VH-VL binders against q960a1r229to459. Designs and how they scored, part 46

Target 1, 231 residues: q960a1r229to459
Amino acid sequence: LKGDRIELLLPKNIDQFKKFKKDRTVISSGLITRFVSTRNPKEFSQKWISTKYVKEFNEITVNKDSVVVGAALNIQKMADTLTSSLSINIGKEIDSFIQKFSSPQIANFATWTGAIISGAKSSLSVSDLLILFNVLDAKLTLLNNSGELTQVAIEEFAEKKLFATHTIVNAIFSRSLTGFLFCLKLGETSEQDSTNFNFAALVGNQVSRIFVGLGGQPKRLTSLEVHIDAL
Short names: E, the ipSAE of ESMFold2; O, the ipSAE of OpenDDE; V2, 0.75 times the mean of E and O plus 0.25 times the DockQ between their complexes.

## First folded at step 26 (VH-VL; framework fv_ramucirumab)

Design y3 (at its last look DockQ between E and O 0.22; V2 from the best seeds 0.00; counts 0 for: pae O 8.0 > 2, placed apart)
Fold by OpenDDE, look of step 26:
Structure y3 (fold): chain C 231 residues (1-231), chain A 120 residues (1-120), chain B 107 residues (1-107)
Amino acid sequence: as target 1 above (231 residues)
Amino acid sequence: EVQLVQSGGGLVKPGGSLRLSCAASGFTFSSYAMNWVRQAPGKGLEWVSYIWYSGSYKYYADSVKGRFTISRDNAKNSLYLQMNSLRAEDTAVYYCARGYLDYYYGMDVWGQGTMVTVSS
Amino acid sequence: DIQMTQSPSSVSASIGDRVTITCQASQSISSYLAWYQQKPGKAPKLLIYAASSLQSGVPSRFSGSGSGTYFTLTISSLQAEDFAVYFCQQSYKTPWTFGGGTKVDIK
């Protein structure tokens, strides 16, 4: 799609995506593109590429020991996949937590990758998905500018600001997590519209994982984990 | 019994090609990621390649990128490594190894190894 | 790439001894570390995963500890069958990388 203000490419697979990605801004929704283009002056033109129709970015794979979620999936679909694929004690809490994350409309349209990147970019924003990915010890598959794939932990992604140079292809979660997940979200307006503080703890796993979010990358409470694991 | 049985390998001249195979049994092959790891004589372990469960995604060490291709046939419970443009430094025992995805990724099942010798 | 520095390169010990091997990562790898045992002419065997989790079937005399950049494998009481080479491996970020190995020899 070409216009006076924006050029949007819609690759259908990862190979096309690799080819078209050169010096283009990656987006996940054509709707978002439309809104942005209407706000820009006529003299301003942007080149965009969408993940929306990339086959590999829309795949869900449930393996014996892992779940893989494509980057183009919306938040609700990602959450539903994890809820159904992880242990009941963990999955139930994920479902509950995500229901409080945003309005159903936003959850159904916004990609989880958008939320992750937004959270990783801002030191002020408290991201519910970011803390969830941290507590679940998620790994990301990334595509660099050279067209090569790499896998990295969510912590590394945020710390190294890899969103500036890499494209998220998918996330992988372990299905071997045990114990109970506890999540908490506090906001200023409504339960779904804002988050000023969040907390996530996986307890009863081989290694406890406990995180707190006050803005930017969630902080791990290692000292608390040590005490919990000693019980 | 869970096992990986390897075949292929041998002696090849520089610039030549070999194809390694790894046959899986005793477990649901399609549910596990697979790896190739090599070990030069008297040296340590070097990760070579990693392939996802479905084969959709492949990863390579920089030392073999563009020359080696990892693939799998889940219907045949088989893993493959196509090695092209072989070099002397590729001489090693090559192992196939099942990805251990119990929370953290490791390799919990290994093949018996196959010797690859690249020499003039 | 993440470099894994393993020490010592070799250690001589007697049966019943406590043996400690260390692995240091060039950056934090959280707990994404595995330990392997390899005997001559044999494939490596997974001993520890997730830095401290004992693989099924592995004797309890083996233990792993550490997080971040510093990790330790401990054999509480060395047995005859434990003389081998040991490797650490990070699974935090591709490419996966191994330590240089530690040979445990009989004194």
Scores: ipSAE 0.016, ipTM 0.540, lowest interface PAE 8.0, mean pLDDT 87
Fold by ESMFold2, look of step 26:
Structure y3 (fold): chain C 231 residues (1-231), chain A 120 residues (1-120), chain B 107 residues (1-107)
Amino acid sequence: as target 1 above (231 residues)
Amino acid sequence: EVQLVQSGGGLVKPGGSLRLSCAASGFTFSSYAMNWVRQAPGKGLEWVSYIWYSGSYKYYADSVKGRFTISRDNAKNSLYLQMNSLRAEDTAVYYCARGYLDYYYGMDVWGQGTMVTVSS
Amino acid sequence: DIQMTQSPSSVSASIGDRVTITCQASQSISSYLAWYQQKPGKAPKLLIYAASSLQSGVPSRFSGSGSGTYFTLTISSLQAEDFAVYFCQQSYKTPWTFGGGTKVDIK
């Protein structure tokens, strides 16, 4: 009987979160039991802070030109928000793509931030959510230990490994995106299996964005974009 | 008609206090972040403070931290700046300005400005 | 804090001239840059957001460009109403900071 215990803080708003965040491992509301069940107790922090009750992390803000999705929302809620907030052509494809890569049970419990961080850390796995964020030119609002906010593109978040030093506060998507979104996921087994290869393209009368996932960070196919835009 | 109307400025002695007000109309105030920006006579612009739509996140320039408090009342569509322990260097025109959670959009609506003069 | 260095501090120009104002950030701010115009006794007015996007109601003779650390505001053909002070501002990381301003005067 060790007598060790975990201190878990449950802040109610972002002011409280930033005040108490220092030197604590951030956990999402959907992942607490998985963290405990899959980790060696000697190797995880005894001081944790949860996003579950942070009001602003559970909110959605839709403005004329942007939609802002809080960090504690689950994957399904994020997908529903984007489907209803973006153009019909883009929204339908997002809905279809999300349904292919996760079961409804997982999508309703796992946070989109957990999936993004997991994808950004990996040099080997192919992340469906990460490629979706890249093709949609998603931006992240990040909070550092000094209480400062920074806003970065999804590429910068992964490139600079900002998951190590920052907490994701929300994601921002432009409602001004036009054209058609095409997403492809390839695996050899059921729709809930890991992805071996994925592809995402946003094509239309603005600059195209085309990405491929072969393991690690999605690769942007800039030469193909130029060719498509010349048509 | 999107509008920010300011009030509450004036002349005060060093060490005194003032409360600036900014009344919003023509837009959904509770959906926007808000800023205070000041400009000393003949000088450039200096950002002073920022507050989220919810009122929970606040950030201050180092020059005013601990002396100024930003707040908002979304039911009254109003933004406030409580200024305590005023110094001569706080003399400026103070502007309220509308901002966004998406930082790309800048400050697109400004109040008319309120003069604050701190002198003996 | 991210320092914004604006140049020139002033420029004398004639109606019809092309005027270019530059703004340099002490670190990369991606495209999180805005340009404001301010006339004497008036509040600043947003001209350009996201480095290059023209705010609604702003004449097309104004344009912005740049990313990273170096940005420009260009007035393609100066008009009488364009004589003012111009400020850049970064919105990448709090605290937000302004450049020192550029006064555009009648030659």
Scores: ipSAE 0.515, ipTM 0.796, lowest interface PAE 2.7, mean pLDDT 85
ESMFold2 (binder alone), look of step 26: mean pLDDT 93; pTM 0.951

Design y4 (at its last read DockQ between E and O 0.84; V2 from the best seeds 0.00; counts 0 for: pae E 2.5 > 2)
Fold by OpenDDE, fold request of step 28:
Formats: C-alpha cells, sequence, structure tokens
Structure y4 (fold): chain C 231 residues (1-231), chain A 120 residues (1-120), chain B 107 residues (1-107)
C-alpha cells in the first residue's frame, strides 16, 4: 500500500490482544485509515492492532450496582446504554447532551474510548465525553503492558496520562447515582465542530459533582459542591 | 437465595490432577466475575485465579500459571478449576468467590470451600 | 505485585473493647481495599469494600478508613461473635493480594 509495509492484527479476545500489543499502535477501527509518510517508506513497517473485534471490548454488562461498557463500542451505543440503565433524571440529560455531540454520524462510528483519549491528550480541546465521565465518576478498567488489569477513576487516567502505557478495556458507571444531571455545551457552530466551553453538574446525589471544561481535563468546582451539599 | 456450592477435591499424589466445580444460584451468574481463592492449613488467604463475566479472559497467580485452568459455563451457572501437575504446596482449602466487575466491590459471595490434599 | 502488610498479626481483647487493625500497601491502591472476617472452618465474609463502605448486613460497629497506602479496620465495641481472623485485600491491580491476617482472640 503506497510503498509502506502495514500489518494489522485483529484479535478476537483480550488474550490475543495482550500477546500482540507490544510495539503496535492501538486503533479502534478494523481498517487502516491513515498512511504515515516516512523518509524510507520501503524500510518502515507499520504495526497496528485493533480493538474492534476483541470480545471483551464489545461487551455490555448491567448489574444491580453498575453499568459496564466495552471500549470498542461507539459513542451512541455507550450513551444509549447509560440512558437506559441510569436513573431517568440522569439518563435523559445524557441522551440530550450526546445528541448535541458534533454529528449523529460521528457518534455512530467513533468509539467512546477514542473520544476520551483524544480529550485527555489535548490541553486545548474541550471534550464532552470527558466531562460526562468525570461528572458521573466513571471508572476505567485498564490493561498494562505486563498484562495486568487495574481500575482507576477517569480523573486519575487523565492526570497520570495512563493512555500512554495502558489500554482501556471498559468503563464502569455506578447505578447508585441519584439526583439530577445538568449539562451545557457552548461553541458549537455549523462551520466548526468545536466546543469552547462545557459544564456538567450532578446535584442531589450523596456527593454533588460539578465540573467545568475550558480545555483539557475538566476542573472540579469543589467549593460549590460543598456549599450545595450543605444546603 | 444467593449461593455458591462447591464440589470436587480430595486426596491426590504429586503430579496428579483434580477438577473443582462451583455451582451458582440466586443471581445472574454471567454478570459477575468469579475467583478461586485458596488457604493452606493454618495459613492466610491466597488468590489463585480470576475469570471475567461472559468473556474468556483469565488471570492466574504466578504460583499456578501453566498448571491450573479456570473456566466457566454461564448456561450451567458453573465455575471450574482444572488443576494439573499438583504439588504438595497446593494443599489447601479452595474457595470459589463472586466479585463484581467493578473492582471497588470485594468478593461478597463465597462457596463453602473444598479441601485439596496433595501427598505422597 | 502489590504487597499488603497487615498488623498486628494477633490481638487479645475483651468484650466491649475497641479493636483497630491496619493494612499497608506497597503502592497506592486508591480506595480499592476490602476487609474480610473468617471464623474457624468457615469461608471468609466480606465486611468492608471500597475501603470504607459497609457491606450489607454487617453490624455498624465495623468501620473502615484510609486511602492510598494506609488503611484501618475498626471494631468500635467488640462482641463475642467478633472473635475471628480478619484479612485485608487489595483489588486495585491483578494479581489480587491479601494481608497476612489478624487473629482477634479473647483476653
Amino acid sequence: as target 1 above (231 residues)
Amino acid sequence: EVQLVQSGGGLVKPGGSLRLSCAASGFTFSSYAMNWVRQAPGKGLEWVSYIWSSSSYKYYADSVKGRFTISRDNAKNSLYLQMNSLRAEDTAVYYCARSYLDYYYGMDVWGQGTMVTVSS
Amino acid sequence: DIQMTQSPSSVSASIGDRVTITCQASQSISSYLAWYQQKPGKAPKLLIYAASSLQSGVPSRFSGSGSGTYFTLTISSLQAEDFAVYFCQQSYKTPWTFGGGTKVDIK
């Protein structure tokens, strides 16, 4: 393909994924969509590995206390799952918020993991999914290079830049969340799919969670939370 | 009632094999991860193996890697531990235990345990 | 692997006493810690999860605290049925690891 040697692996399960992850670029697509130009294209080998067909990355599990969403699922499927599994006051807002996300077409094809990682890597972009995960206190199950599994809060994932060393397996959301969710997105134009500002607040929960997005990792408004919880 | 009922175990010679079973009831088995934990006589607890809900992902303690195999049959609500090349140090009471996919939750349901004795 | 150091290994106490057991992790495990109670000849019983959350059905005299690397299990007023062995367990990263256990016996 255009002089470059490209190797794409499509593992079917996490064990296969673990075996071949090293020295490969992780992608969410089953197809190669980008060509990398190199000084010596004939000598450069591009090794890719896809999460698209990994069984564990495509699973959804809803139990009494949590919703687990596999890393290979698209944004719309993730949103639909949360909308149907969380309380009505939270779920409705999630659905509404995601409908305002760029375009429905993108939401149906892009993985939520891709969006989360993109948002976490950028110090400039305002990520709608990142703020949503933060306000919902989402946890991520991660796979490291040694094949070990760990779970971390979304904040820790971004802060420690774990996307550089770990692969997201799934996201975990608590079904114990109560109260009301409020989300706001500003800056969206028909000409430029950009968000300049976003806001998310979960109030009426055991602990209020309030975040503002101005670029990069959303900032938590702890003082406001404390005040609200004291009312 | 949520419960795990174990079977199998017994006395075997070094190098022998045993298969443990754990039958689940009272809950949606496929929505939970399962574990094997063992306890040598008079000793503490040692995690042995972990298997994800409906997936084939398995994890083992280094002490049993290559010798033990965890598996599950969600249609039968059953968990298994195939133990090969058994050693004296594998002598212990083995427990199956349920855990949530969220690691915040500990192992909240345990089987009654089954004794495995490896001796010449 | 994450090492869990539990102390003390044993404690003698009387009914009504306050008992404290500690668990230290070799690295930060956030709040991914559980406490178990085990009586002779019985399977372990989950007491506390997520470092400080009381498992359903467990008496309120049991409490857990801590985050990061240092954790504590407290029995505010020891009862006759509380004489047992207690274990901490980290669930932050595989392999899961347990503390060495603490035997609470009657003084």
Scores: ipSAE 0.831, ipTM 0.915, lowest interface PAE 0.5, mean pLDDT 92
Fold by ESMFold2, look of step 27:
Structure y4 (fold): chain C 231 residues (1-231), chain A 120 residues (1-120), chain B 107 residues (1-107)
Amino acid sequence: as target 1 above (231 residues)
Amino acid sequence: EVQLVQSGGGLVKPGGSLRLSCAASGFTFSSYAMNWVRQAPGKGLEWVSYIWSSSSYKYYADSVKGRFTISRDNAKNSLYLQMNSLRAEDTAVYYCARSYLDYYYGMDVWGQGTMVTVSS
Amino acid sequence: DIQMTQSPSSVSASIGDRVTITCQASQSISSYLAWYQQKPGKAPKLLIYAASSLQSGVPSRFSGSGSGTYFTLTISSLQAEDFAVYFCQQSYKTPWTFGGGTKVDIK
């Protein structure tokens, strides 16, 4: 409304993304994007770069030991991939939890990456995807400004605020996870209300993982894990 | 059963070119990243290049950037290294090796190695 | 780039000895550390991935430990076939880098 002009680049692959990313605000695939044009490049007030059409950010790779989901996939596609790639006990709960999490329209357009970054930035809100990633021990592949790739646990991504200096390329989930996943989401008034409290537990895995969301980053309940693992 | 079979290599003059090949069998080639690693005579291992399961992401060691090109053909289960502007210091045994997009697992399958000698 | 410092550079040992090889990273690499064995004229062979996980088909006398910046490969009772060169390698951040190697020779 204030007459801002936005230049948006739509790279097709990671080599183009690396080349054009410098000095631009990265936006996640699945957000509504639009072409912004101007007569003079000096009139641009904002410069954005989208992940939506980057080939590598739209890839899914499944092998014996892991499943890798690209950063530009929408929430529903990620959920479908995990449901089909992980054990039945875990996959069914992921599917159920994601359906409670958002409407089908939002899940088919919003990226999982946008939700993760939003959750990782917040000191106050409770994120359903962030707790799911924590309980599943997700790893992220990150790209820095130098074109270097690194991998970190989801906890490190949030704790070290790596969203400020890195771009998410994909998420990695182990296919060796076992046991049962239990997820709970509580709102204030109705089914689609924002989450006030959430909880996720993976029990019967070699090491249990149990998290609670009360605002900000999910908190791991290590004492409870030790107790349950001793049973 | 799982194998990487290498071919190519040989003796070449400085400034010359060679193309190394690596043929995969016994696994789903398109699900894995691929690497070239070299070892100069009597020396340690040096990572040279890396290509994702797709052909779009490629990485090169600084010593070979602009001279070497990694590529793959997933339909033919084959990995390639095009080496141009060869120098004496490129003399080494070159190995292809498979790896994962999950870096946790290392390079678990290696080819037999191909000797490249760059000598005037 | 992450430098990997491996020590010792060589070890003279007898069959039955316990051999310990150390690898230090110039920055934290979490557990993204692999160990390889290379015999003369042969390609490297993966022994340990993720710092401590034994690769399938590798004898249980091999073990790995560590996280962060310090890692150890241990051969609990050296066998004749274990005389080789051993390399560590970080896979935390590109470019992936190897240690300088440790040659294990007969005493």
Scores: ipSAE 0.605, ipTM 0.831, lowest interface PAE 2.0, mean pLDDT 85
ESMFold2, look of step 26: ipSAE 0.590; ipTM 0.826
ESMFold2 (binder alone), look of step 26: mean pLDDT 93; pTM 0.950
OpenDDE, look of step 26: ipSAE 0.373; ipTM 0.787
ESMFold2 (binder alone), look of step 27: mean pLDDT 93; pTM 0.951
OpenDDE, look of step 27: ipSAE 0.000; ipTM 0.526
ESMFold2, fold request of step 28: ipSAE 0.449, 0.502, 0.495; ipTM 0.778, 0.780, 0.784
ESMFold2 (binder alone), fold request of step 28: mean pLDDT 93, 93, 93; pTM 0.949, 0.948, 0.949
OpenDDE, fold request of step 28: ipSAE 0.571, 0.826; ipTM 0.843, 0.913
ESMFold2, last read: ipSAE 0.521, 0.475, 0.399; ipTM 0.787, 0.774, 0.762
ESMFold2 (binder alone), last read: mean pLDDT 93, 93, 93; pTM 0.950, 0.951, 0.949
OpenDDE, last read: ipSAE 0.714, 0.287, 0.797; ipTM 0.883, 0.754, 0.900

Design y5 (at its last look DockQ between E and O 0.23; V2 from the best seeds 0.00; counts 0 for: pae O 6.0 > 2, placed apart)
Fold by ESMFold2, look of step 26:
Structure y5 (fold): chain C 231 residues (1-231), chain A 120 residues (1-120), chain B 107 residues (1-107)
Amino acid sequence: as target 1 above (231 residues)
Amino acid sequence: EVQLVQSGGGLVKPGGSLRLSCAASGFTFSSYAMNWVRQAPGKGLEWVSYIWSSSSYKYYADSVKGRFTISRDNAKNSLYLQMNSLRAEDTAVYYCARGYLDYYYGMDVWGQGTMVTVSS
Amino acid sequence: DIQMTQSPSSVSASIGDRVTITCQASQSISSYLNWYQQKPGKAPKLLIYAASSLQSGVPSRFSGSGSGTYFTLTISSLQAEDFAVYFCQQSYKTPWTFGGGTKVDIK
């Protein structure tokens, strides 16, 4: 897109993205739509770079041990991938849970990355994707401004506010997860409204993972995990 | 059986070029990242280069950056290392090794190694 | 670059001995630490990934532990085929780096 007030770069691969990313606002949304508004009347121009067409950010890689979902995929595509790639007990619950927290329109257009960053930035909101990523022990591949890649747990991404200094390249989920996934979402007026409370538990895995969402980052219930694992 | 079979080494003079090849079989090559690792005679292991499953992301050790080029052909299940402007310190056994986009997993399949000797 | 310092550089041991090799990273690498075994004239073989996970087909006498900056590889009862050089390697951040190696020799 080439508006008079906005320069938007649409790199096609990660090498182009790395080369041109510097000093640009990264757009992780699956919807490349921006209404121009004044932030400073004398400095109206904006410089953006999009992840939408970066080949590597749109890739899905599944092997024996892991499933890797690119950062530019929409929420529904990520959910479909996880449902088909993880165990039946986990995949069915992921599918059911995502249907409850996101309308089909939003799930088919919004990126999972945009939702994760939005949730990680907020100290007050309860994020359904964040708790799902936490319970599944998701890892993120991050690209820094020097072109280096690192991988961090989803908890570290939010805690250390790495969204401010890094670009998400993909998410990684282990295919070795076992047991049963249970997710609960409660909103004010309907299941598609904002979440006031959520809960996610993976039980019967080698180490159970149990989280509650009350605002900000999901909180891990390690004492309950130890109790459940002792049964 | 999962295996990596290497070829393309030899003796070359300083400033010369060589191309190493690594042929994969017994696994879905396009689902894995690939590495080159080298070992100078009597020395330890040094990582050289990494390429993602789709050939899009490539990374090089500083010691070879600008001189070596990693590539892959997923249709031919083959990994390559083009080595230009070779120096005496590039003398080593070169291994190709299967890796993962998930960094928690190590290099779990290795080629047999190919000797590269750079000498006048 | 993350430096990996491996110690000792060599160990003389007898069959049946317990051998411990250490690896220290110059910064935290979480659990992104692999261990490899290499015999003369052969390619390295992955033993341990993710600091403590045993690679398939590796004997249970091998174990790994640690997180952050300090890691160990332990061979609980050394066998004849275990006389080799052992390397640690971090996979936390590119470029990946290896330790200097530990040679386990027969006493």
Scores: ipSAE 0.518, ipTM 0.789, lowest interface PAE 2.5, mean pLDDT 85
Fold by OpenDDE, look of step 26:
Parts: C-alpha cells; structure tokens; sequence
Structure y5 (fold): chain C 231 residues (1-231), chain A 120 residues (1-120), chain B 107 residues (1-107)
C-alpha cells in the first residue's frame, strides 16, 4: 500500500520480511487501521512493514517441553495457546489473568508483541503481559537488522531495550513448569484496560518466580523466592 | 533406549565440504530441539548450532555463519550439519546433542562424536 | 556474547574430598546455567541444569548453586569415577557459550 502519508509493505514470509524491513517501522496488524485514518497530518509520512501476513510470525508450535507463539498473533490467541499447553494449575490462572487484561475487542486485535514492546518502552506503564512473560521465564526469538536470528530472555530484551534494534519473531515458553501460578491486577478503574499494580508468583516449581509490577520492567522478589523455596 | 548415533566426517582439504548426520532413536525426535557442539583437539566445548523441532528457526555461532547449515528430517529421525568452505580451525570432534527441556537448552543426550579434520 | 570463566582450570583431589568449581558469567544469566562432565574420549554428560537442578540419574553428591553471574558446582565426596573435566554452559541467550573447563585430577 502506498499513499501520500504512508508506505506499507506486507511480506508473506520471514525471508521477504528480512528483505523489505530495511529502515522501515515494524507495525502490528492492530495499528494499521489507525495509521491510515485521516487523523494524521498531511506532512506526516512513514515507511512501514507489517508482520500480519508473515507466515512464520503466525505459527504456533507445541513441542514436548515448550510452546512457541508467533509475534503476529493477537493477545487472546497467545493466551489461549498458553492456557491449553501449560499445566492446568498454571494455564487456568493465565486465562483468568488475561480475561481481566483488556476488553475482548482489544485482546482479539492487538498483538501480544505490541503489548510487550509498549510495556518495555515505558517506565510508567504497568504491563500485564510483561509480568506474565517474566514469571513464566519466557524467551524471545529476535531478528536483527542484519537478518540474523537470536534468542534472549525477556529480562534481557527489556533491560537492553532490544526493541530498538530487533524485531520479535516469536516467544518460547516452557511446558515443564510445575506448581501454581498466582496473578493479581489492580487498576484505577473497574475497566479491564487499567493497571496500576500487578503481581505474579509461580510457586511449587523447581525455582519459585515472584514479580511485582509498578511500572516498566517488573521487579523480581528474589529474597522471597529463597524463603519460599526453603519451605 | 534413548540414543544418538552419528555418521559422516573425516579428512577434507581447506575449502572442502562435509555433511554430518545424527540418527535419533528411543524418543520422539520431532518434539526436541537439536544441537551441534564441537571440540577441537585438547580444547574446550564450542556450541555450533541448534534447530527447533519445526525446523523453522535455526541458530549459528558466528564462527560458522554462512558456511554451515543445520537441518533435520523428522520423518527419518535425523539431524544434519552441512559444512561448506571448511577451514583448518573447524578441525574438531563434532557432537550432536538433544536439547533437554527446550526451555533451558541444556543438552541431556549426546552422540558419540565424529572427527572432522581439515588439513592441506 | 556472554563469556564464561571457570576456576580453577585444574584441581588435584583425593577420594572423599569436597571439590568446588566456580563459573562466572560476564553478565547476569539468571539461572540459565548447566554443568557437564566429560571423560577422555567420551561425549559430555549433563549433570546440572537450571543452575541447581540435578539431572536424572546423577548421584546426589553433585550439586549446583548460584544465580546471576556466579555459580558453583560441588562434589561433596569425590569418587573414583568423578575424575574428569567439567564444563559450565550458559543458555541465557544465543550464542550458547561454555566455560573453559576444569580438570579434576587424582592427587
């Protein structure tokens, strides 16, 4: 798609994506309709590339010990995949937590990648997906500007601000996590899209994982984990 | 019994090519990520490459990027390493190794190793 | 890349001794640390994963500890079959990297 304001490329696979990306801004499908609206000034012009139709970014792979979720999937699809692929004591809590994350409309249109990046960019925003990824110890597959793939933990992604130089291809979650997941979300309003504080704890795993979110990257409560693991 | 059996390797001149194979048995091969790790004579271990179960995602050490290609055939329970443009520094025993709990990428099952010698 | 530094490079010990090997990462790797044992002419064997989890079938005299940048492998009471080279490996981010190894020799 070409216009006076925007140029949007729609690659169909990762190879095309690599080729077309160059210096273009990567956008998720949920943002496309927003950017093409008449709300933008006439002088505003950007080159964009979408992940929406990239085959590899839409794939779900369920392995024996892991589940892989493509970057172009919406929040609800990602959550459904985790709910069905992880242990019942973890999956049910994920489902419950995500149902309180946003409106069904947003969950069905916004990509989980967009939410992760948004959360990682802002020191003020409290991201439910970011804390979920941290407590589940998620790994990300990243594509750099040179077209090379790397894998990194979610903490590293946020800490090093890799969103500035890399594109998320997928997320990898362990299916071997045991124990119980506990999540809490508190917001300013009764609306599902408001969060001022969140909490997530995986207890009964080989190593407990406990995080709190007050803005930006969630903080890990290592001292509490040590005590829990000693019980 | 869970095992990995390797084949291939040998002596090759610089600039030459070799293809290593690793046959898996005793487990659902398609459910695991697989790795190649090498060890030069008298040296330590060096990770070379790994591939996910779907074969869609491959990763390489910088030292072999552009020259080595990892692949798998799940129907044949086989892992491969195509090595092109071989150099003297590629001389090593190459191991295939199964990823233990794909999530942590520990390697819990190893092949017996295959010697690759690159020499003029 | 993450550099892994093992110490000592070699250690001489007797049967029954407590042996401790350390591994230091150039940056935090959380608990993404594995330990391997390798005997001459043999493939490495996984001993510990996730810094402190004992691999199935590995004797309880082996233990791992640590998080972040500093890790230890401990053999509480060295046995004859434990003389080997030990490697740490980070699985925090690609490329995966190994320590230089620690040779445990008989005193």
Amino acid sequence: as target 1 above (231 residues)
Amino acid sequence: EVQLVQSGGGLVKPGGSLRLSCAASGFTFSSYAMNWVRQAPGKGLEWVSYIWSSSSYKYYADSVKGRFTISRDNAKNSLYLQMNSLRAEDTAVYYCARGYLDYYYGMDVWGQGTMVTVSS
Amino acid sequence: DIQMTQSPSSVSASIGDRVTITCQASQSISSYLNWYQQKPGKAPKLLIYAASSLQSGVPSRFSGSGSGTYFTLTISSLQAEDFAVYFCQQSYKTPWTFGGGTKVDIK
Scores: ipSAE 0.025, ipTM 0.575, lowest interface PAE 6.0, mean pLDDT 87
ESMFold2 (binder alone), look of step 26: mean pLDDT 93; pTM 0.953

